# Ledger of designs, part 49: VH-VL binders against q9p5m9

Target 1, 257 residues: q9p5m9
Amino acid sequence: MAKVTGLPEFEDLHTKRKWMLNHMAAAFRMFGRNGYNEGTAGHVTVRDPIDENTFWINPLEVPFSLMKPSDLVHINSDGEIIGGSKMKYNTSGFAIHYEMHKVRPEVICVCHVHSIYGKAFSALGKPLDMLNTDCCVFYNNHGIYFDMDDVISMPEEGRRTAKGLADYKAVLVQNHGIMTVGTTVDEAAYLLSLMERSCQIQLLIDSATKVGERKHVHPTRAKAIRENADNPVGLYTAQQPNFLYEVACSNGELEII
Short names: E, the ipSAE of ESMFold2; O, the ipSAE of OpenDDE; V2, 0.75 times the mean of E and O plus 0.25 times the DockQ between their complexes.

## First folded at step 28 (VH-VL; framework fv_axatilimab)

Design L01 (at its last fold request DockQ between E and O 0.01; V2 from the best seeds 0.00; counts 0 for: pae E 17.9 > 2, off the site)
Fold by ESMFold2, look of step 28:
Formats: structure tokens, sequence, C-alpha cells
Structure L01 (fold): chain C 257 residues (1-257), chain A 122 residues (1-122), chain B 107 residues (1-107)
């Protein structure tokens, strides 16, 4: 295989952690700028590069648009705060995300938001149709979690969501929104913004049905597009303009490592 | 566990319309990229593809059957239905339904039903 | 329509033999090819997809190769349970088409 561009390498794991936390904060700022925020809803978890059984999560009360690396909360697998900002975090959100990290140890980052089009589309209880070429990254690569009215503990909610995610990169959480996973923060964040836009595009197409019938991307072509586009280093690279923009707008609160 | 099962009449008379139902479990046609197809095999003969339907309601038919085929789905019941009009004794075959899962470089049929034998005679 | 020609139409072999079955497409199908095994009275079983990828649960003695128009299924050491009819199938163009089959019989 040829070398791929964009993904940094670190020998010092403390430098890698700093890099990760800056990219995590930038992802939140991008989500806020794009309007994916909703009160205290939405959370991102990232596996710590130094202690792989511990995680970083956003605090409840810091707006997405104002997130700093220093605001992020370091927690262990039992949900105890062990470092970082010591602020309150969404314990239920962590319990759900932890099941993803547990079932798929290669997953470094899990993103979940209550963005408008993701919420709207998730209420339809169906997967995305392949109506445009950029959506095809999700061809046979996203699932659905159907919310049920059972008496269920939070770990069981996480396990059910993980079943809907399967080995895919994304899951539509019925009546809630979008969840994406990645081997970097940037991969997961880019996929989240792409899924939100895909939901928006499909809803717009469906609302315009008086003009004509929908034309789908043929499954053979959709598979080929997915195989080229679902590239972790490529998706990381695709996110870098967003990261750099948020650093430039941060008045020094974010750093390029 | 993914399973598919064909149901329908074992005997039809010439000119009648055959209706076959594929009932499946362990997957849903709500899953992106998933489809169900119908394939038949006359006794002692090779396999012949009839039709596919996909999660997005795209439908594909074997053109040699001259619009005799209609395929539809009921996602809530996990069912796919095939109708074939104007049956003839040459249509005597075992009819299979199978999952068409998009795989690397092909539309392979990765899970098959047991098949149902349909005989066309007076 | 893409015609799929299998050869041989039948063959006789002993347990332990290396068996090779060929599938020729009437035009290039770019590795959009599957191989199936079918025993009498049973449904086909997927062995190989995408020309060379082994389906889960299929023994490693089965392998697929080829490109363009010429494709091959190989059984490296024939076992008693491998006596069956084998079909190739292309999925590059609609209509989906199968080869005529290759019957592998005990010698």
Amino acid sequence: as target 1 above (257 residues)
Amino acid sequence: EVTLKESGPALVKPTQTLTLTCTFSGFSLSYSGVGVGWIRQPPGKALEWLANIYWNDDKYYNPSLKNRLTISKDTSKNQVVLTMTNMDPVDTATYYCARSSYTWGSYAFDYWGQGTMVTVSS
Amino acid sequence: DIQMTQSPSSLSASVGDRVTITCLASQSISSYLAWYQQKPGKAPKLLIYAASSLQSGVPSRFSGSGSGTDYTLTISSLQPEDFATYYCQQSYYTPLTFGGGTKVEIK
C-alpha cells in the first residue's frame, strides 16, 4: 500500500492526547457553528491514548461553540471523573457510548447530536436512500436503532444501540438523532456532518415530489462509491479544513499540535 | 440468524397467475443496500434469475419474461411477493427466494430459502 | 445480456484430487462474479463472491481467481461432501445470469 496523507504520528503520548483534545474541542465548535447543538443534548466520547480504558467527554454546561480542550472531562470505565475539568457530564450518554467502545475496541471516537435534520429523519424509522453520490459513503454502512418503551437500564440501551450500529460507521437513533464512530475524532465528526446533510437533502427531495419521481443511485455504483469514500485517513483529511477554520476563529483557545 | 422461506401453491393450472411469498427473518428491507431476489430452477436444469427488489423499492426483472412478473415488498411483515401471470407447463420449477446483499464486486445471493416446487399442469 | 459459459459441464474425480472449474463471460464483468454449490434437493450455497473472496463458513480448500472474462473455482483437495453441482453468476449487468453448471461426480 502507498502512504496516505494527513494523519499525524506521535511518539510522545502526552502530545497525542493534547492533539486529540484540540481536535475534539474543534469538532464541538464546528457542530455549534453548523447548528447541531441543542441545550445540553449531544456528546462526544474519545478513548484516551495513554490509558485506553478511560475516556474524554464534553461537560454538560459548556456550549458547543465555546468548547476548549481544558473544558473536557476525563472519566474511567466506572464513570468516575479522574481528570480534566471536573465539570458535570452526561452520565447516561457515557453509558450508551461506552457500550460502543466496548463492543468495537478499534473505535476511538463516538459522536452523537440532536441536529435538526438528523432528528427529523430519524423519526421516520427508515435508513437513508442513496439519492446522491456523497450519501453513498453510508451505503450498507449505517443502521437504525428503534427506540422501544421497555423497562431498560442505560447499559441495555447502549447494547441495543450498538446492535443497530453493528460494524457500520453510523446509526440513526430513532426520534433522537445521529450517532457516528471513527478511529479519529475528525473521521467521526466529518461523518456526522455528512449524515446530517444527507438527511437534509433527502427530506428536501421528498418534499419536492410534485416535480418528479426520485432516482436512486444504483446499488452497484453505491457500493463502489462507499468502498472509495469510507477511508479513515481520507475522512480525517476531509475534516481538516473545518478544524483549521475553528482554530483560526478560536482567538488562541485551540492549538495546532 | 438469517432465514428465508417461500410459500405458495404447489400446483397451478395453465393461464393462472402464480403468487409466491418470501417470508424472512434476521434482517429487514429497511437496511440500506439489502434486497431480495427470486430465482427458479426447472427440474434438472440450471438456475434462472427472475427479479430483485431492494430496500429503496428499486425493482429489476428478467426481460425474457415479457412483463409477466411483478415484485413487491411489505417491509412491516418482512415479506416479498412475486406474481407471475399466464403460467405455462414450461414454468414448472423450484422457486427460491434469496437475500441480495451488496458485497465486494458482486450482487451475491448469500442466504437462500429452501425452495418451493411449483408444477403447472391441468 | 451476458452469457456465462462453464466448463467442463461435468467431471469425475476422487477424494483428494485438485478440481478446477472455469467460467467464461461473454464480455468483461470486472470481478462481479459469485460461485455457488448445490447438492441434489437443496438450495444453492454461496462459496465465493467478488471472484476471489471466501464466504464466511466455507472451507479454505475453496478458492476463486480470474479477471475480465475468465474466472476459475478451485477445490484444492476434494472431500466427500464436495460432490455437487457448481454454478457461477455474474452481477455486472442486469439481467443477472448464471452459468450452466458443472457437476462434480465420484470416480
Scores: ipSAE 0.000, ipTM 0.404, lowest interface PAE 17.9, mean pLDDT 86
Fold by OpenDDE, fold request of step 30:
Structure L01 (fold): chain C 257 residues (1-257), chain A 122 residues (1-122), chain B 107 residues (1-107)
Amino acid sequence: as target 1 above (257 residues)
Amino acid sequence: EVTLKESGPALVKPTQTLTLTCTFSGFSLSYSGVGVGWIRQPPGKALEWLANIYWNDDKYYNPSLKNRLTISKDTSKNQVVLTMTNMDPVDTATYYCARSSYTWGSYAFDYWGQGTMVTVSS
Amino acid sequence: DIQMTQSPSSLSASVGDRVTITCLASQSISSYLAWYQQKPGKAPKLLIYAASSLQSGVPSRFSGSGSGTDYTLTISSLQPEDFATYYCQQSYYTPLTFGGGTKVEIK
């Protein structure tokens, strides 16, 4: 069973892989439940715990809400399928994510979706304002990538996106959407959903300026909140209710490991 | 219309304390996201940020000068005051006050005063 | 402190020229970058905020781009009134810091 008060430890790396893939599939189901599907857009990459030069990625043809661990594709650094399902995946997406994994080797999971509010807010070309305590995990902890108008290769786009991400947990890709990273699938997935909701909330507030004045969280308080909230255990824990929900609804397709 | 204006002495002796006042109109420092900062520029040199004060009374100082700087606001008078102790000839510069707003992605100084030249000399 | 390195320190150009000024931050500033124009004896004027957002009233010939540590101000077609000194400024980290400036002179 997934540890709520800490990160689970595994002596067997195969068990760890299975655990990661179950949480990966659950993350997609959560994304589907939240309405993040946009055609075949959106992908998650996870570094394999056994062969750390290889990755898992979602197939193009499977709706997020129906994702199973067995649907996930195992690929090497060259993008060749080496295991898992043999379904097609987003090669451009992997090219971008791979560059991010190279620059941030501690990152295990990169999440990207084309969700409504992430796309909308990213078109404004500005960072989030600290308008509530929940979004303060992103206080000085998210970046922006603006170079979408350039005709560049996917690897170059990945490198530039990584520059925008810097050492942060999230990056707003202008006119594209949200990307998040984590040391666990759950961390990255939780941050993605939180960023999406944060974008939604800000757009609502900004649209309500005739009703009242926006109030910012005090910078000192925002910083304190980030320092307390931005840790691997806490963020993993924050995702567990979502994980358990997906397991419960999966009819045995997802497992608690 | 947003306006800012600096006021204070044009001449200060070494070791004395400089007090500058920024009087502004067209906005309130009670507005969320609004701040007022002081920036100086020695003749022929680049700009240097000194201090900022925000709507929530949060204050930030340039660490290189922090022990010499104090910033305060009087929202009711639309004034921000900067004090700088132990002035030295090297502190000779044009001093600007400027408004910053963190609404709608404005993370910069969008309105400036005309600046006031301060000369430190015996 | 975040060091902002502008290049070039000065350049000569003619009316109609495309002018590019670069600002390099010592570390990522997450697009919290502004560009200012300053004419002799005048206060700086905000041109661009958030790296690429054009300030109201600023001509469209001005544009900003960049991310992470690398940022660029571009004047697509230099006008007579554009001869001035330009500064970049980061507002992501305290202390706020400015670049050294770029003087655009008449060729």
Scores: ipSAE 0.011, ipTM 0.522, lowest interface PAE 9.6, mean pLDDT 91
ESMFold2 (binder alone), look of step 28: mean pLDDT 91; pTM 0.942
OpenDDE, look of step 28: ipSAE 0.000; ipTM 0.497
ESMFold2, fold request of step 30: ipSAE 0.000, 0.000, 0.000; ipTM 0.405, 0.404, 0.399
ESMFold2 (binder alone), fold request of step 30: mean pLDDT 92, 92, 92; pTM 0.940, 0.942, 0.942
OpenDDE, fold request of step 30: ipSAE 0.000, 0.000; ipTM 0.499, 0.489

Design L02 (at its last look DockQ between E and O 0.01; V2 from the best seeds 0.00; counts 0 for: pae E 19.0 > 2, off the site)
Fold by OpenDDE, look of step 28:
Structure L02 (fold): chain C 257 residues (1-257), chain A 122 residues (1-122), chain B 107 residues (1-107)
Amino acid sequence: as target 1 above (257 residues)
Amino acid sequence: EVTLKESGPALVKPTQTLTLTCTFSGFSLSWEGVGVGWIRQPPGKALEWLANIYWNDDKYYNPSLKNRLTISKDTSKNQVVLTMTNMDPVDTATYYCARSEYTWGSYAFDYWGQGTMVTVSS
Amino acid sequence: DIQMTQSPSSLSASVGDRVTITCLASQSISSYLAWYQQKPGKAPKLLIYAASSLQSGVPSRFSGSGSGTDYTLTISSLQPEDFATYYCQQSYSTPLTFGGGTKVEIK
């Protein structure tokens, strides 16, 4: 197995914040590159490293592909803008994500997009099958939220979604899309892209059933793969090629900290 | 090079309206995230924020003076104008305009004009 | 409104001294804090933004620290040109507010 790169350490929390915001912006650019934009839908929340009762979130009207650290909005737990950009953000989205941050304090980043294959697969209302080794990080490590037909408040939807997420790294929201969580922005962002690709792959395989039968990764092997792959350092490392790509393409708008 | 310069009357009578103009160069108030603010300082006293205007024409006022203040911009002329009504001797101060910009999670006034002294007297 | 209490109001120091100025906010301001230097007859000059970030062109002997409600400006070794009045300013919420100032005088 490839040697994993360690997580960076910061003596100064302001430097850490800068680091986080650059990686957050890069994540959005990756999402944009992958075609995850859907109007004003989709958002990422990140717990601030200095004031942990506050969060960063993306603005409504900035395309994912153009996201800069300076576009990001700093908000408190009540959803009030306290810093960052002065642009509007998705208040409903924050209400939902905030519930996840509350029940899982170790979660630093929550990602949610309305991507094509995530939406398509979520409409089936079932979990992913372990059909390749890459998706095995989600073996018994992703949930489903089924209660989208109820008329409920956004905080309640957040609580229910959080329940579906449980202690997993991802949740499929039925007829809606995918959400992922991480202890770093990179972890959550990588998992989101992986989940999207996993959904795509399964839909392709399921559509090809006339050609042959689906073969599953054996549960024992799937479990072993998850245990090896589902770690903060490895998942952070997995995102670095994407991060570096976005930095290289950013014309100096993104910075390696 | 970023520069700002305040212009207006040096003397105002009580109850009259003060009009100050900030003319700047080296940046544009059409740039996202950029703002211009007014800050005053009575002789020998601390600084007091009055108002800010941003690229998107968003305006913020000091609530203690809100009813007396109006801020506006002319982006094409690189000017910001502040009007303050019902002037009183207590409003005697040096008035500054300054650029406000977001930098890595914080707003600060990074460039200032030299200031213009305004005396309110009968 | 957020009140910024700056201390001390004045201090006397010698060239080479370590100087520390404190700013206390009436509530948490999440590091939305700037420090300015003002010399007589001149406009304020930005020294530190975001509580601890050094403004371009400012000497490294200036540093800022703190979080929540408590913040400090430190001059590691006072230079002759550093005798001035210093102000803190919060940008957490409007109205923007300044501290009362700290005058650094020659001992």
Scores: ipSAE 0.022, ipTM 0.596, lowest interface PAE 5.8, mean pLDDT 92
Fold by ESMFold2, look of step 28:
Structure L02 (fold): chain C 257 residues (1-257), chain A 122 residues (1-122), chain B 107 residues (1-107)
Amino acid sequence: as target 1 above (257 residues)
Amino acid sequence: EVTLKESGPALVKPTQTLTLTCTFSGFSLSWEGVGVGWIRQPPGKALEWLANIYWNDDKYYNPSLKNRLTISKDTSKNQVVLTMTNMDPVDTATYYCARSEYTWGSYAFDYWGQGTMVTVSS
Amino acid sequence: DIQMTQSPSSLSASVGDRVTITCLASQSISSYLAWYQQKPGKAPKLLIYAASSLQSGVPSRFSGSGSGTDYTLTISSLQPEDFATYYCQQSYSTPLTFGGGTKVEIK
């Protein structure tokens, strides 16, 4: 793994944790503002910078738009609450996310939402087509996983979803939504919003097939765009306007570390 | 252990309808994402995909043969049936059934039957 | 329809050699590609799925790589049991299509 450059560096891991939790809360507020919320569905897990076998997750009872760093729940690999807000959380969601963190230790953040266009497109059981330059970050960089309504074990569902991720940054969870990963909260959150928009755009284009035939970005160009765009520092940077906006709107509940 | 086995006639006359049955064990077509497909291989030639059927009854046919092919399943019997109408000597091949998984970025075939040779003789 | 072009159509190599087989798709298949091994008189056996993922029970000397339209199967150190014909298959869209095959002969 390349060393991430242009990101803040912290000597004190407790300061890094505070930074991470503020960015995690901001990501939830962005998801709520963008309408990615769906009842109690949707969860983000972030690997703790101090105890790397433990994770932070959102509570069930806090709306995305109102998330604060102090609301976040600290859990161990067995799903036991060990710190943070001590609120109830989605244990099935954690089980799925944990398998991804386990097989890919470099993954710091996993995001999953039941957003409208992600759900709609995921029902088609096919990957995104490269129909614009922005979605080319997902060229040869996203997978597919189908929804297992009859899953007998959540760790098993997590292991199958992790297979769909392979070494990619995103997966379409069939009949369910989208899931993204990153080495920062900001990377994963930005990719999530980008995938949601990409699903929306493709559905609109596919609905217009009687107007004209689809034109793909040429695979050679798509590969080149992905190689440039799939850049952890660049994706972190791309998220900063959203982060700063949510901090500004938070009435002091979020802060820039 | 996952197994598949093809059964049907070894010899078919031109214009007759071929019916092949795939009987499998170790998995179920009631499981989400699971499917069975048919692939044929003429003697000494490459593999050619014919049709797939999935747990949700989604069916996919090779367009070159679509007017001649019908695929169906009986989940309770662990069977998939392929029919091909109007057989011609060019259809002489070994016919395989294989399991497909509708996930992991792949319609790959992870388990295959041993194949059954079908000869179309005028 | 997506056409799959394999090369070479045949090759011969010695035990221990590195062997490379290529598969070219007529359009991007986004790594939805599988590799199969078929020994004489036997059904094909899945080696690689999703372009680079090794099927369970397949030796680690087999590897897959590539993206877009260009894909490669590599055998890092050829073994006597690797004498076979190898096929690629795109699994991106229907109709599912196979390459013409590559026969690997051991000297």
Scores: ipSAE 0.000, ipTM 0.410, lowest interface PAE 19.0, mean pLDDT 86
ESMFold2 (binder alone), look of step 28: mean pLDDT 91; pTM 0.940

Design L03 (at its last look DockQ between E and O 0.01; V2 from the best seeds 0.00; counts 0 for: pae E 17.1 > 2, off the site)
Fold by OpenDDE, look of step 28:
Structure L03 (fold): chain C 257 residues (1-257), chain A 122 residues (1-122), chain B 107 residues (1-107)
Amino acid sequence: as target 1 above (257 residues)
Amino acid sequence: EVTLKESGPALVKPTQTLTLTCTFSGFSLDYYGVGVGWIRQPPGKALEWLANIYWNDDKYYNPSLKNRLTISKDTSKNQVVLTMTNMDPVDTATYYCARSDYTWGSYAFDYWGQGTMVTVSS
Amino acid sequence: DIQMTQSPSSLSASVGDRVTITCLASQSISSYLAWYQQKPGKAPKLLIYAASSLQSGVPSRFSGSGSGTDYTLTISSLQPEDFATYYCQQSYSTPLTFGGGTKVEIK
């Protein structure tokens, strides 16, 4: 596990917003680097630290790998663009995420992508098995949502999605992809990438069952790992290598705040 | 189940006004992002978008026909009405209403009515 | 207005064939593209939205790809029920515009 360094504190909420937006853009770049970009699918919402009734969301036009803070769209609870870029965004995604933000006010960031292994594994309609220690953060801490096969997003669907999340950090949306939540952008983003890798690993293991028997992490051990790993500071810290990597590769487009 | 059905006259005389009604079920035009559009297709020809109306009463028209088109909704009746003035034989086509939404940024039409053939003739 | 140039206008293929239809936009439409299938006497049916998202209930042999101005609909293995006319449609800006259509006929 990553060394816990703590969350940064900001006296100025404008600086905090800038911080959040840079980390948000970095998260997308990481998603792009990992190959999570699927057409215009996938989006991240972040609750604004200044006006908590407003949110930031990614535009549809910008590839994940090229995301800049200035590309992000500031929208109110009605989905109206009030700042940031004026590019189009996934309004259905926002509608769903908005309901999640309402149901879980502690959630600052919601991530959703249509990644390869998330989609593949979600088609099985079952939760992850605890097949390695890294995925144990999801031990009894992820769910399955079954009602996202409809392309029409409604407030009710958003509420159902939020309900499906319960108090979990992640959900596998059947035949759809992965959703994660966090109290920071980095927490949610890290969990998303971890969930994707976890799906990949399990699919590999399952495909190798002719070679050997799967071994599970003991439930007691898995629980202990989750209890240690599932904390906002640790999960934030876990994302920092990815963040710093993206900053280094951004040619100045991302800033360390 | 989502359904849409077009209703209106099958025959219109030149210069007259066409009024078509789309009656739908299985969804509400109050839903966030939901819209209803009209598309027409002359016999053996391609599709042509006419107009859309959305849950927030935003209206969009084909500029080539804008001055002739009026779209409105009655959410309580689950109806969308399209009015097209000064009809001409060239406007002879099958007229479809279809559901769309902005939610996926697609303005794509995922459910269609069966279409109603409108012939403009003296 | 954004013009959608669809090609070819028609093609002949056999069951099992890989079929590719192209749609070229007069300007970038940022993946705001849908593909429809239309059979004679029937309304169009949505196949793909957002350039590459498969509509619910549509067979996996259909796929969409592309970006910017160039987009492609692919049928990996043509089935008997796939003989129809296909249309692309951009939703980047109004007026919404359709391609001229591609008729897929039996060889």
Scores: ipSAE 0.000, ipTM 0.489, lowest interface PAE 12.2, mean pLDDT 90
Fold by ESMFold2, look of step 28:
Structure L03 (fold): chain C 257 residues (1-257), chain A 122 residues (1-122), chain B 107 residues (1-107)
Amino acid sequence: as target 1 above (257 residues)
Amino acid sequence: EVTLKESGPALVKPTQTLTLTCTFSGFSLDYYGVGVGWIRQPPGKALEWLANIYWNDDKYYNPSLKNRLTISKDTSKNQVVLTMTNMDPVDTATYYCARSDYTWGSYAFDYWGQGTMVTVSS
Amino acid sequence: DIQMTQSPSSLSASVGDRVTITCLASQSISSYLAWYQQKPGKAPKLLIYAASSLQSGVPSRFSGSGSGTDYTLTISSLQPEDFATYYCQQSYSTPLTFGGGTKVEIK
């Protein structure tokens, strides 16, 4: 029986990299199982623990549900493949994610998907309301990237997205979906699934307006919940049941390091 | 029973600093979502909110008075202290402390102290 | 800041009368509204919280209603001890704000 643990510590950075790649692959499998995949859309970038100005990203040709650590692509800040799998990856997606890693050096992982409820809610151009206690991790902790409907370079697209992200953990990318950040893969992945569910719940509530009046979580309580819940170690721990489930379903393709 | 009691000087001179202590029993500021606030009432006038402090040390001040107010707590003594600088005769009022609790989700002030009258005169 | 407009500022009534006091918020406060009673020389006393919930120990002749921006306190049959000043207060956001008060006097 697997056990949930806090953040592991590593004396060897090569062991830390192996741990990180297994957790990255598991996050993709969870995204696939939850239906967050859409064709070749969706990307996760993770800062390398050994060379911190290099990154790991998913290849275009591997389904989320089948992702293995060995499929992941190691790239430098210019987008050149320097290791790992040599498969094609979305260079535009990386350019956008890189701007967030650049302006926030502490961000280890950036997750972006075109999930159903995130896409639907992102089309409304407004932030989430605090309509349940789980959503309150995003209270004054998520932003909006407004699509300007113009032709711009990918670095400028990334800078605009980073402005919408600010110092928050998440951003709704208008007409596209959800983006989350974390100091671990697990933190960012957990926040992504939580934001997707928060979008779903709000859309359900908004469709029920003729049944009753919406009641918000009080802002003072929402702030208190956010301060308790926006905890990188706690969010990492909250993801561990999902990680362990994906390891168990992986037929030995994922490892607990 | 939940009780709160204000203590401090009845008379303060203009420009001096007022320090008020709220001593309470029957609850603790260790409890999740619990807070204590200060409200004043000038003679014959309406209630005016001053400041709140919560269990997690979150502090909220009336922005019209923010530069003059400091609120703090000593959870082990069941006390909340309000300090107000640069007192003026217009600050003459009864000062109340009151509990703000999320028990029903309202954050209303469900228990009040008896109040202490503070007069500011030259 | 959320402004609470309370009306009337005063009223005269007889024992047994039904009285109604209104508060209007400058924006929706999602039922985060409280009503207080204050007698001369005494601290305010909470009557109603969450717009319509009766505080423990408060007589059932007091009731609160409303939603969004419009809220009402009703005393169904005024008693001698109910002659007092009544305040509404929003607790939706800081700064917390009170209405101007309604003084209920003997006719």
Scores: ipSAE 0.000, ipTM 0.422, lowest interface PAE 17.1, mean pLDDT 87
ESMFold2 (binder alone), look of step 28: mean pLDDT 92; pTM 0.943

